# VHH binders against q96p44r230to412: the designs that were tried, part 3

Target 1, 183 residues: q96p44r230to412
Amino acid sequence: GFDILLGLDVNKKVKKRIQLSPKKIKGYEVTSKVDLSELTSNVFPEGLPPSYVFVSTQRFKVKKIWDLWRILTIDGRPQIAVTLNGVDKILLFTTTSVINGSQVVTFANPQVKTLFDEGWHQIRLLVTEQDVTLYIDDQQIENKPLHPVLGILINGQTQIGKYSGKEETVQFDVQKLRIYCDP

## First folded at step 1 (VHH)

Design c1 (framework vhh_lunsekimig_d3)
Fold by ESMFold2-Fast, scan of step 1:
Structure c1 (fold): chain B 183 residues (1-183), chain A 122 residues (1-122)
Amino acid sequence: as target 1 above (183 residues)
Amino acid sequence: EVQLVESGGGVVQPGGSLRLSCAASGFTFSDYALYWYRQAAGIERELIASIYSGGSTNYVDSVKGRFTISRDNSENTMYLQMNSLRAEDTGLYYCAREYTVYGSTYEIYDYWGQGTLVTVSS
């Protein structure tokens, strides 16, 4: 699997740490002044497998629309994105598609609103070739079908914590951000 | 061009029933998830029910067992069957289609209807 925080050198770029528990679990305090970007080829040299699990642990106060994680083409188009919509309190998942090049899945279940309570929560997205399933704090929330996907292009950038459609960094806290290739 | 039109609201007594309809046009209805939101006076709109393109459904806890969301892809219409209505169900009910992100600008599009008023009173 892939540790995206390690792959983007978050430990070197973000100096401020937050202690989540007395037992040395530490997170990163991301500010608007840091740029969390890296070549996708340096993070995912073989691209992404057909099935994977995205897992993140974060908290935030921002009430705008932002990408917790995204993979862009060389010309800046999203291929993969986990988007937190602070306006409507919903989660969007963007992935590739044989139809129109990309597809967006919306998770608007009322339980998704818990992510926007300014507390620490874990997101897990189980992505397969046929569907994607959302879990919040180890509870299964929703399953959504996917149109057939394409492999990603790795000649662009992988980024964390950016406002959707912008290069500006969101202020938020993150403890875990990983891809598991063998769920 | 994309349009969502709600209907079926009205005045009912507590314990009564209403069926709301959302007629859609201007997009391929079967490809999109659709939602019912409600807004009471002075309160932000809240999502109460969802139905996905594959047919799965979700409800907020306060309406589970009382409300049923359904869709008819041949008629481009979504429904909300509301049973055992309570005073707190009073509000303006909106239908919406799921967000879509397009193009290199990463624009997020959402579409809403005008709303239909439900009043639960004696």
Scores: ipSAE 0.005, ipTM 0.172, lowest interface PAE 10.5, mean pLDDT 83

Design c10 (framework vhh_lunsekimig_d3)
Fold by ESMFold2-Fast, scan of step 1:
Structure c10 (fold): chain B 183 residues (1-183), chain A 124 residues (1-124)
Amino acid sequence: as target 1 above (183 residues)
Amino acid sequence: EVQLVESGGGVVQPGGSLRLSCAASGFTFSDYALYWYRQAAGIERELIASIYSGGSTNYVDSVKGRFTISRDNSENTMYLQMNSLRAEDTGLYYCAADSPYEYLWELSSGYDYWGQGTLVTVSS
């Protein structure tokens, strides 16, 4: 699988560490001053497998709409995105689609509001060719069907912590951001 | 030194109520997320309810509307109020303390602290 924090050199770009527990588990304090971007081909040289698990551990105070993680085409269009909507307190998952090129799945279950309490939480998205399932803090929240997907283009950028539709970095804390290929 | 101690288990008739307590010592209680797990005979432990440091809560579907999790940071204690108890609620109830950021997806998630468990029996 893929460690996205390592793939984007977050350990080299973000100097401030936050200690999350007495057992010295540490995360990164991301500020608007850093640019967490990398060529997708350097992180995912063969693209993404048909099924994977996205896992992230983060906390944030921002109340705007932002992409925790995204993969863009070379001309800046989203192919894959995990979007946190701080206005409506919902989570969006964007992926490719044979219909209209992309599709957006909305997770609006009341339990999703837990992510917006300014505390640490873990997101897990189990993505298959037929559906996507959201877990928050190891509890299954919701399963949503997917239209047939297309493979991603890897000639663009993979990015972390950007406002949706913008290149500005969000201020937030992150401890884990990974893709597992064996669900 | 570091301990989670459950109490409040017992025998109750169907439709009855119990309140479980989890008293914590030896760590900064207010910083931790807290969980109630349940284990019935021959079944893996199941996460029943969660309460996070910010106060938000989650429940498994089988207990929604019947169980309420709460915490008192001044007393270092977490509670599970169980109403409308059913025979299938019988089991050992475990308190656990951890932060979501310590989950290890590649390995079984290990909570920082576990209690010894308290038995709840729902019978007529």
Scores: ipSAE 0.000, ipTM 0.166, lowest interface PAE 12.3, mean pLDDT 83

Design c11 (framework vhh_lunsekimig_d3)
Fold by ESMFold2-Fast, scan of step 1:
Structure c11 (fold): chain B 183 residues (1-183), chain A 122 residues (1-122)
Amino acid sequence: as target 1 above (183 residues)
Amino acid sequence: EVQLVESGGGVVQPGGSLRLSCAASGFTFSDYALYWYRQAAGIERELIASIYSGGSTNYVDSVKGRFTISRDNSENTMYLQMNSLRAEDTGLYYCATLEGYWTYSDYPLDYWGQGTLVTVSS
């Protein structure tokens, strides 16, 4: 699978570390001055498999709408995105679609509000060809159907921690961002 | 070594109240989500309440409005206040926490207490 933090050289671009646990595990303190962008072809040279698991561990205070992770076309349109809406306290998942080119799945279950408490949480998205299932902190939250997807174009950028629709970086903390290819 | 120890279980009549405590040693609570699970006779162990590092809480529908989970990070202790107890609430109550968020391992390390028995009978 793919370690997105390693693929975007987060260890080289972000020098500040924060301790999360008694085991002295550390995450990265991302500031608005860092640009976490990379050519998708360097991170996912063969694109993404049709089924995968997205896993992230993060903490944030931001109250706006922002993309924790996204893959853009060369002209800046989202193909895949995990979006945290700090206004409504919901999570959105964007992926490709044979219908209209893309689709957006909204997770508005009341348990999703947990992500916005300014504490550390883990997100897991189990993506299959038929549906996507959200897990928060080891708990299954919600399952949503998907229209048939298309393969991604890899000639654009993969990015972390950007305001939705903008190139500006969000202040947040991250310990894990990974794609597992065999759910 | 991480350890969790439950206390506060006992026998109570329907409609009564109990408060369970979960005391930790070997770590601090500030970076951990903490959970209450229960295991009733003939039923698999189920998650009933969660409290996350930022203070937000979650409950299964059957206990929502009756049970309240809370934490005191200064005392390394988590609580479950149980009100309006029913016969169906009878079981072993376990506190738990997960290490899996904090490693690059594919397997979470789960830490569990030994359980405390709650019996609701008339």
Scores: ipSAE 0.005, ipTM 0.222, lowest interface PAE 12.4, mean pLDDT 84

Design c12 (framework vhh_lunsekimig_d3)
Fold by ESMFold2-Fast, scan of step 1:
Structure c12 (fold): chain B 183 residues (1-183), chain A 123 residues (1-123)
Amino acid sequence: as target 1 above (183 residues)
Amino acid sequence: EVQLVESGGGVVQPGGSLRLSCAASGFTFSDYALYWYRQAAGIERELIASIYSGGSTNYVDSVKGRFTISRDNSENTMYLQMNSLRAEDTGLYYCAAVTYEEYLSGTWYFDYWGQGTLVTVSS
């Protein structure tokens, strides 16, 4: 697997820590002043496998649309993105597609709204060649089919915590952001 | 309204240098990733360099080590320093800002382009 926080040197770029629990589990307090970007080839030198699990633990107050994580082509288009839509309180997953180059899966189940309560929550996305399944706080929320995917190009950027369509960093807290390659 | 205006193109001999500028208006420059594309006669536009808001850069192999992209957020301007120019570098150079918007059922890409500036490398 891949530790995305480690791959983007979040431990070096973000010094302020925030407590998740009374037992001293801490995450990173990301401010709008830091740029969490890295060449995709440095984080995922062999790209992504066809099946993987994305896991993140975060807390945020943002009421706009923003990408928790994204992989862009060299010309700045999303290949992979986990998007939090604070306007509609839904989660979007973007991945590659043989149809039109990309596809977006919308998770609009009412239980998704819990992510927007300003508390700590964990997102897990189980991505396979046929579908993607969303889990929130270890509860299965929804399964959605995928059109056949393409491999990603690694000549662009991997980024964390950006407003969708922009390079501006959102303010949020993050403790875990990782890809597991053995789902 | 988003506008991008390129300048700095011209005629140079092989091995020469040029600096292109892209002046932007109508958006918050520091929030966008910015790109240089080029187009030779009869050939599709190709991306040659990109720069992200934090200063991270990417280049295609054909220009690595010869071209340097940079940005000045206070002046709302992006630059392309071109060194060791070759005849194959001849073409129209476009600056672009690329964004996307996500809707419930799809992703929409919005490309903002300048008019282009001509670079001719000839002896």
Scores: ipSAE 0.000, ipTM 0.205, lowest interface PAE 17.8, mean pLDDT 84

Design c2 (framework vhh_lunsekimig_d3)
Fold by ESMFold2-Fast, scan of step 1:
Structure c2 (fold): chain B 183 residues (1-183), chain A 123 residues (1-123)
Amino acid sequence: as target 1 above (183 residues)
Amino acid sequence: EVQLVESGGGVVQPGGSLRLSCAASGFTFSDYALYWYRQAAGIERELIASIYSGGSTNYVDSVKGRFTISRDNSENTMYLQMNSLRAEDTGLYYCATEVTYTWSGYTVEYDYWGQGTLVTVSS
């Protein structure tokens, strides 16, 4: 597995910590002034496995469309993205595809709106070669089929907390952001 | 620092028995469920047994009646008693837990795994 926060040196780039509870659980307070970008080859030197689990714990107030996590090609095109659409209150998952180069899966189940209540929530995406399943706060929300995927190119960038299609950083709080390759 | 350390693996003949142990540290053991996973050659890692904080247990059908999972909260140790072993039980056995932190109804989880212990059933 991969700790994306560690891979992007978030602990060195983001100095402000936010306490989630009276106990010793702290997250990072990300502001628009920091650039959370890194060469994909430094974070995922062997790329991504065909099956993995994406897990994140975050809190945000922004009402625009933004990528919680994304992997871009060297020319800036998305290969993988977990997108939070604050306008419609839905979650989108982008991955590679043999059919049109990429595919987008939309999770519009009413329970997805919980992510947009400005509170802390956990997202888990179980990605297999056949489908992707969304869990929010340990509850299974929805399962969606996937067209066959392609391996990613690692010569571009991995980024956290960017407005979709832009290089501007979103204001949000994050405590966990990991990929599990072998649970 | 959360750690899980398995022991008790080895080579046995079909019909034999083994007892696996999982020694845990770095978390409040009694509050969490613990799991045994098995990974055989060429096969995906499979959940075979679970024991919850309240003492209830669950097993995959292939091991029901042959395997018994138990825990000793005073020793921070979980066990898997394996009886009537078959060639199909050969594999790496992993101890696992999911330590959750909660606040205002939300959770953050960390998955912890041991290094695995090898069980070989052969004549």
Scores: ipSAE 0.000, ipTM 0.095, lowest interface PAE 18.6, mean pLDDT 85

Design c3 (framework vhh_lunsekimig_d3)
Fold by ESMFold2-Fast, scan of step 1:
Structure c3 (fold): chain B 183 residues (1-183), chain A 123 residues (1-123)
Amino acid sequence: as target 1 above (183 residues)
Amino acid sequence: EVQLVESGGGVVQPGGSLRLSCAASGFTFSDYALYWYRQAAGIERELIASIYSGGSTNYVDSVKGRFTISRDNSENTMYLQMNSLRAEDTGLYYCAAETYEVYSGGTYVYDYWGQGTLVTVSS
């Protein structure tokens, strides 16, 4: 599987660590000054498998639309993105598509609003060739079908914590951000 | 030593109420996310309710509006107030505690489980 925080050298780029407990549980405090970008080929040299599980643990206060994680083409178009919409309090998942090159799945279930309470929460996205299922804090929220997907291009960038459509970094806290290749 | 001990289970009529307790010892209770799981005969264990260190709560759809999870950090105890009980709520109820530790090479998950308490809703 892939540790995206490790792949983007977050431990070297983000010096402020958040102590979650006296037991030295630590997350990273990401500020607008940090640029969390890396060549996709350095993080995912063989691309992404057809099925994977995305898992992240984060908290944030921002009320705008931002990408928790994204993979861009060399010309800056999104191929994969996990987007948090702080305006409508919904989650969007962008992936590749045979139809129109990409597709966006919207998770607007009322339980998604829990992510926007400024507390720590875990997101899990189980992505298969046929569908994507959202879990929040180990509870299944919603399952959505996918149009047939394409493999990603690895000649662009992988990024964390950017405003959607922009290069500016969002202020937020992150403890975990990984891809598992489990079914 | 770490312990989670459930209590409050029993037999109740449909429409009745029960309050489950989970008493914790051996760890810093306020740092942990706490969960109630349910195990029915022939069915896999299901997460019913969650309460996080920051106070946020979540419920599965089948118990929303009927069950309330709460925690008392001063008493190191978590509760599940169960109202309007149904026959399908019958099962063994487990409490669990979980936290995370992050390092550059990965994440450790520390989880603890109780022994369970039986809830039977007749007919």
Scores: ipSAE 0.000, ipTM 0.109, lowest interface PAE 18.7, mean pLDDT 81

Design c4 (framework vhh_lunsekimig_d3)
Fold by ESMFold2-Fast, scan of step 1:
Structure c4 (fold): chain B 183 residues (1-183), chain A 123 residues (1-123)
Amino acid sequence: as target 1 above (183 residues)
Amino acid sequence: EVQLVESGGGVVQPGGSLRLSCAASGFTFSDYALYWYRQAAGIERELIASIYSGGSTNYVDSVKGRFTISRDNSENTMYLQMNSLRAEDTGLYYCATYEITVYPGSEYTFDYWGQGTLVTVSS
């Protein structure tokens, strides 16, 4: 697997820690002053496997649309993105597609609103060649089909905590951000 | 609305230098990544260089070490310093920016392009 926080040197770039209650586990307090970007080739040298599990643990107050994690082409277009829409309180998953080049899956189940309560929550996305399943706090929320995907290009950037379509960093807290290759 | 205006193109000898400018208006310049593309006759438009608001840059291998992309957020301008120019660098150079907006059930990309500035490398 891939530890995205380690791959982007978050431990070196973000010094301030925040405690998760009640477990006493510490996460990183990300501010708009840091740039959490890295060459995709340094984090995912052979791209992503066809099936994987994305897992993140975060807390945020932001009410705009932002990418918790994204992989961009060299010209800045998203290939993969986990997007938190603070306006409508929904989660979007962007991935590659043989149809139109990309596809966006919208998770608008009422339970998704839990992510926007300013508390700590875990997101898990089980991605397969046929579908993607969203879990929040270990509860299965929704399953959505996927059109066939393409491999990603690794000549662009991998980024954490950016407003969608922009390079500006979002203020938020993160404890875990990881890809598991054995779903 | 968003406007990008390139300047600085011209005719130069092989081994020469040229500085391209892209003046931007109609958006918060510092929030956007900006790109230089090149198009030669009969060849598909190629991304040459990228600059992100955080200062990260990317270059296509053919120009790496010869071209330098930079930005001046106070002047809303992006630059491409082109050194050690070769005949193969001849083409129309475009600056570009874009925004990807994702809404429930929809995704759209606004592509913003300048008019292009011609660079000719010849003896």
Scores: ipSAE 0.000, ipTM 0.264, lowest interface PAE 10.8, mean pLDDT 85

Design c5 (framework vhh_lunsekimig_d3)
Fold by ESMFold2-Fast, scan of step 1:
Structure c5 (fold): chain B 183 residues (1-183), chain A 123 residues (1-123)
Amino acid sequence: as target 1 above (183 residues)
Amino acid sequence: EVQLVESGGGVVQPGGSLRLSCAASGFTFSDYALYWYRQAAGIERELIASIYSGGSTNYVDSVKGRFTISRDNSENTMYLQMNSLRAEDTGLYYCAREVYTITSSGEYWYDYWGQGTLVTVSS
């Protein structure tokens, strides 16, 4: 798999650590002054596999719409995105599509609201060629069908913690952000 | 069954070198960050070096420039090369893989630990 925090050199760019557990596990405290961007070709040189598991552990207070993770085309359009909508307290997953070029899956189940309680939570998205399933804190929340996907273009940027449609960085804490290729 | 087995400890004089090994089995080695901890008598274990799945590393200040952590994903083994050893480097060295998960019941963490390997630096 792929450690996105490592791929974007987060350990070098973000030196401030936040304690998640009393035992020694720490996360990164991301501030608005850091730019977490990298060439997609450096993080995912062969693109993404058709099936994978996205796993993230984060805490945030922001009440706006922002992309926890995204892959953009060279001209800045989203191909893949995990979006946290702090206005409606919902999660959106954007991926490629043979129909209209992209598709957006909305997870609006009431249990999704727990992500917005300013506490630490884990998101897991099990992405297959047929569907995507959301898990929050080891609880299966919802399964949504997908239209057939296309491979991503890797000539653009992979980014973490940006306001949707902007290059401005969100203030938040993150401990894990990974792609597993053996779902 | 997750298993971590350390080896390579011993007795060396100040200024000497040792290479510790941690052989791992029971999980997909390349997907996990791995850690070296050190414990002196009467003191809690301290994290001295980390290596992440993509290869980046971290060290505590007292060992920077003297110790090098590395991994061989094809052999499922992590190493700690220790150079310019000092008396204060004496202790039990543990290989660890920490698990952190959040469930509906709260945050959980636990470690898979090796048995430890003793490093003694004395004249």
Scores: ipSAE 0.000, ipTM 0.280, lowest interface PAE 11.3, mean pLDDT 86

Design c6 (framework vhh_lunsekimig_d3)
Fold by ESMFold2-Fast, scan of step 1:
Structure c6 (fold): chain B 183 residues (1-183), chain A 123 residues (1-123)
Amino acid sequence: as target 1 above (183 residues)
Amino acid sequence: EVQLVESGGGVVQPGGSLRLSCAASGFTFSDYALYWYRQAAGIERELIASIYSGGSTNYVDSVKGRFTISRDNSENTMYLQMNSLRAEDTGLYYCAREYYDFWSGYYTEFDYWGQGTLVTVSS
């Protein structure tokens, strides 16, 4: 599997650490002044497997629409994205599709609003070839079907913490951002 | 040392009320999510209420509308106000602080469970 924080050298780019426990579990305080971008080929040299689990632990105050994580084509179009919509308090998952090149799955269950309370929360997305299931804080929230997917192109960028459609970095805290390839 | 101490349990009749307290020390209280768990005889321990660092709350369905979780960050104390108590609410009540395992990516244990406070609902 892939540690996205290590793949983007977040430990080198972000100096401020937040201690979550006496056992020295630490998070990173991301500011708008840092650029968390990397070539996708350096993070995912063989792309993504057909099934994986995305896991993140974060807290944020931002009320706009932003991508917690995204993979872009060389032309800057999203292939994969985990999007937090602070306006409507919903989560969106973007992935590839044989139909129109991409698809967007919307998770609008009322329980998704807990992510926007400015506290620490964990997101898990169990992605298979047939569907995607959202978990928040170990609770299964919703399962949504997927159209058949395509492999990603790796000639663009992988990014963390960007406003949707923009290169501007969001201010937020992150402790974990990882892909597990064998769920 | 990290310490959690529960208090406020007792014996009440059905329909009665109790307020439980969880006094915390040894950590920055405002930075952590806190939980109330309940252990009934012959039943596994269950999570009944959560309060996150940002103030959001969650409840198990059986206590929604009857129990209210709250926190006072200035006093390092979390509370559970229990109203309209039922015989099925009888049990040992524990408070817990979140523990997040960095490498596994999951909440796998609660580092500092208190000693528990007994609630008995009977006539």
Scores: ipSAE 0.000, ipTM 0.119, lowest interface PAE 17.2, mean pLDDT 83

Design c7 (framework vhh_lunsekimig_d3)
Fold by ESMFold2-Fast, scan of step 1:
Structure c7 (fold): chain B 183 residues (1-183), chain A 123 residues (1-123)
Amino acid sequence: as target 1 above (183 residues)
Amino acid sequence: EVQLVESGGGVVQPGGSLRLSCAASGFTFSDYALYWYRQAAGIERELIASIYSGGSTNYVDSVKGRFTISRDNSENTMYLQMNSLRAEDTGLYYCARDLYYDSSGYYEPFDYWGQGTLVTVSS
């Protein structure tokens, strides 16, 4: 697996810690003044496997549309993105596609609104070559089919916590961002 | 109307220096990351340097320590200072801005490129 927070040096770039629970688990308090970006080749030197599990634990108040995590092509287009739409309270997953280069999967199940209650929640995306399944707080929410995917290009950027279509950083809290390669 | 215009290219000897400029108009310059790309003959266009709205920078290993990217938000201009130039730095240099977000919640294609500025490093 890949620890994306370590790969982007979040521990070096974000000094403020925030408590998640009485159990003393702490996360990072990301502010709009920090830039969480890194060459994809430094985080994922062999790219991503065809199947993986994305896991994140976060809290936010933002009511705009933003990318929790994204991998951009060399020409700046998203190859992979986990997007939180605070306007409609839905989650979008972007991945590669043999048709048009990319595809977007929308998770608009009413249970997805739980992510937008300003509390801590875990997102898990089980990605296979055929489909993607969303879990929130260990509960299976929805499964969506995928058109055939392509491997990612690693000569672009990997980023955390950016407004969609912009380089401006979102204010939010994060404790975990990881990719597991054995789903 | 979004425009990006590169300038500053030319012919220099190995070990020389050039400063490239990218003048931008038609968008809120300070809100976007900006990039320098390079295209050599017969080779795909490659990203060589980036500068984010907050001022942080990234470079590919082949130019790290030799090239410096910077921006002037008051003049809507991005720069690339190129030192210790090598023959393999020869190519067309393009500037580009970050993705445009449309109202559907999906990125518009990254189409705002200039015509490029030619850098030739030869004796």
Scores: ipSAE 0.000, ipTM 0.126, lowest interface PAE 15.2, mean pLDDT 82

Design c8 (framework vhh_lunsekimig_d3)
Fold by ESMFold2-Fast, scan of step 1:
Structure c8 (fold): chain B 183 residues (1-183), chain A 123 residues (1-123)
Amino acid sequence: as target 1 above (183 residues)
Amino acid sequence: EVQLVESGGGVVQPGGSLRLSCAASGFTFSDYALYWYRQAAGIERELIASIYSGGSTNYVDSVKGRFTISRDNSENTMYLQMNSLRAEDTGLYYCATEGYYDILTGYYPLDYWGQGTLVTVSS
């Protein structure tokens, strides 16, 4: 979960806090048709920043290949994807590239298998212009280099919990799914 | 422990200028991105300017070319230089750090908010 601090006291400090309940997603279609032009205007005015942190907290039973999160172009091609491969028990990160238009980073470290134990786990991906680092449950797992990234177009679609390359929805539980502009 | 304190707001006529300051304490200032948000009466807060730890900056289109965000890591202070002010720039200006975008809700909660400083552009 997360907290929002509301209200101010006489000493110019924020005192009031409300706790937002974690969102549980299961048995429903988890396709967000978000107008990302609104996002770029208010949070990322020039598209996604060149460096960011992706954080998710989830549990799942899926034994197939599925995308926890993906951003697609208008014609439906992936620009960014965080893919969970339940067959091989690995995590893949897809982003844009000046070489071939896209690049895929594979995280196959034995510790990645922990994500597939049906328990709650946190994924953190620290993305910079030069590399991407995977953390699981606050433990640094692996660092991988990145080829230079092309700009991310925000005029397409954002999707959550979809089978890789398909429109069919995955059922899973999620508490947190966030992007931080704090590299 | 963590604190952000805004200052520099006031009343100006259209076409005037103001410089806002955000004084930070309780965290390693140079390691964090910092943001200026604005809230007009009856609308949600909007992000108007960002400055990242490496010094890169971003602006919402409505202020681009008129506002300049900067930081002084030695003084733990962030600034917003506002030029060519318009009536629509009137609002309460907040500084923030550790912002995030919540993909599940489309919400933009921020940690470590300041109290805000009021900017009024009118007669």
Scores: ipSAE 0.263, ipTM 0.622, lowest interface PAE 2.1, mean pLDDT 75

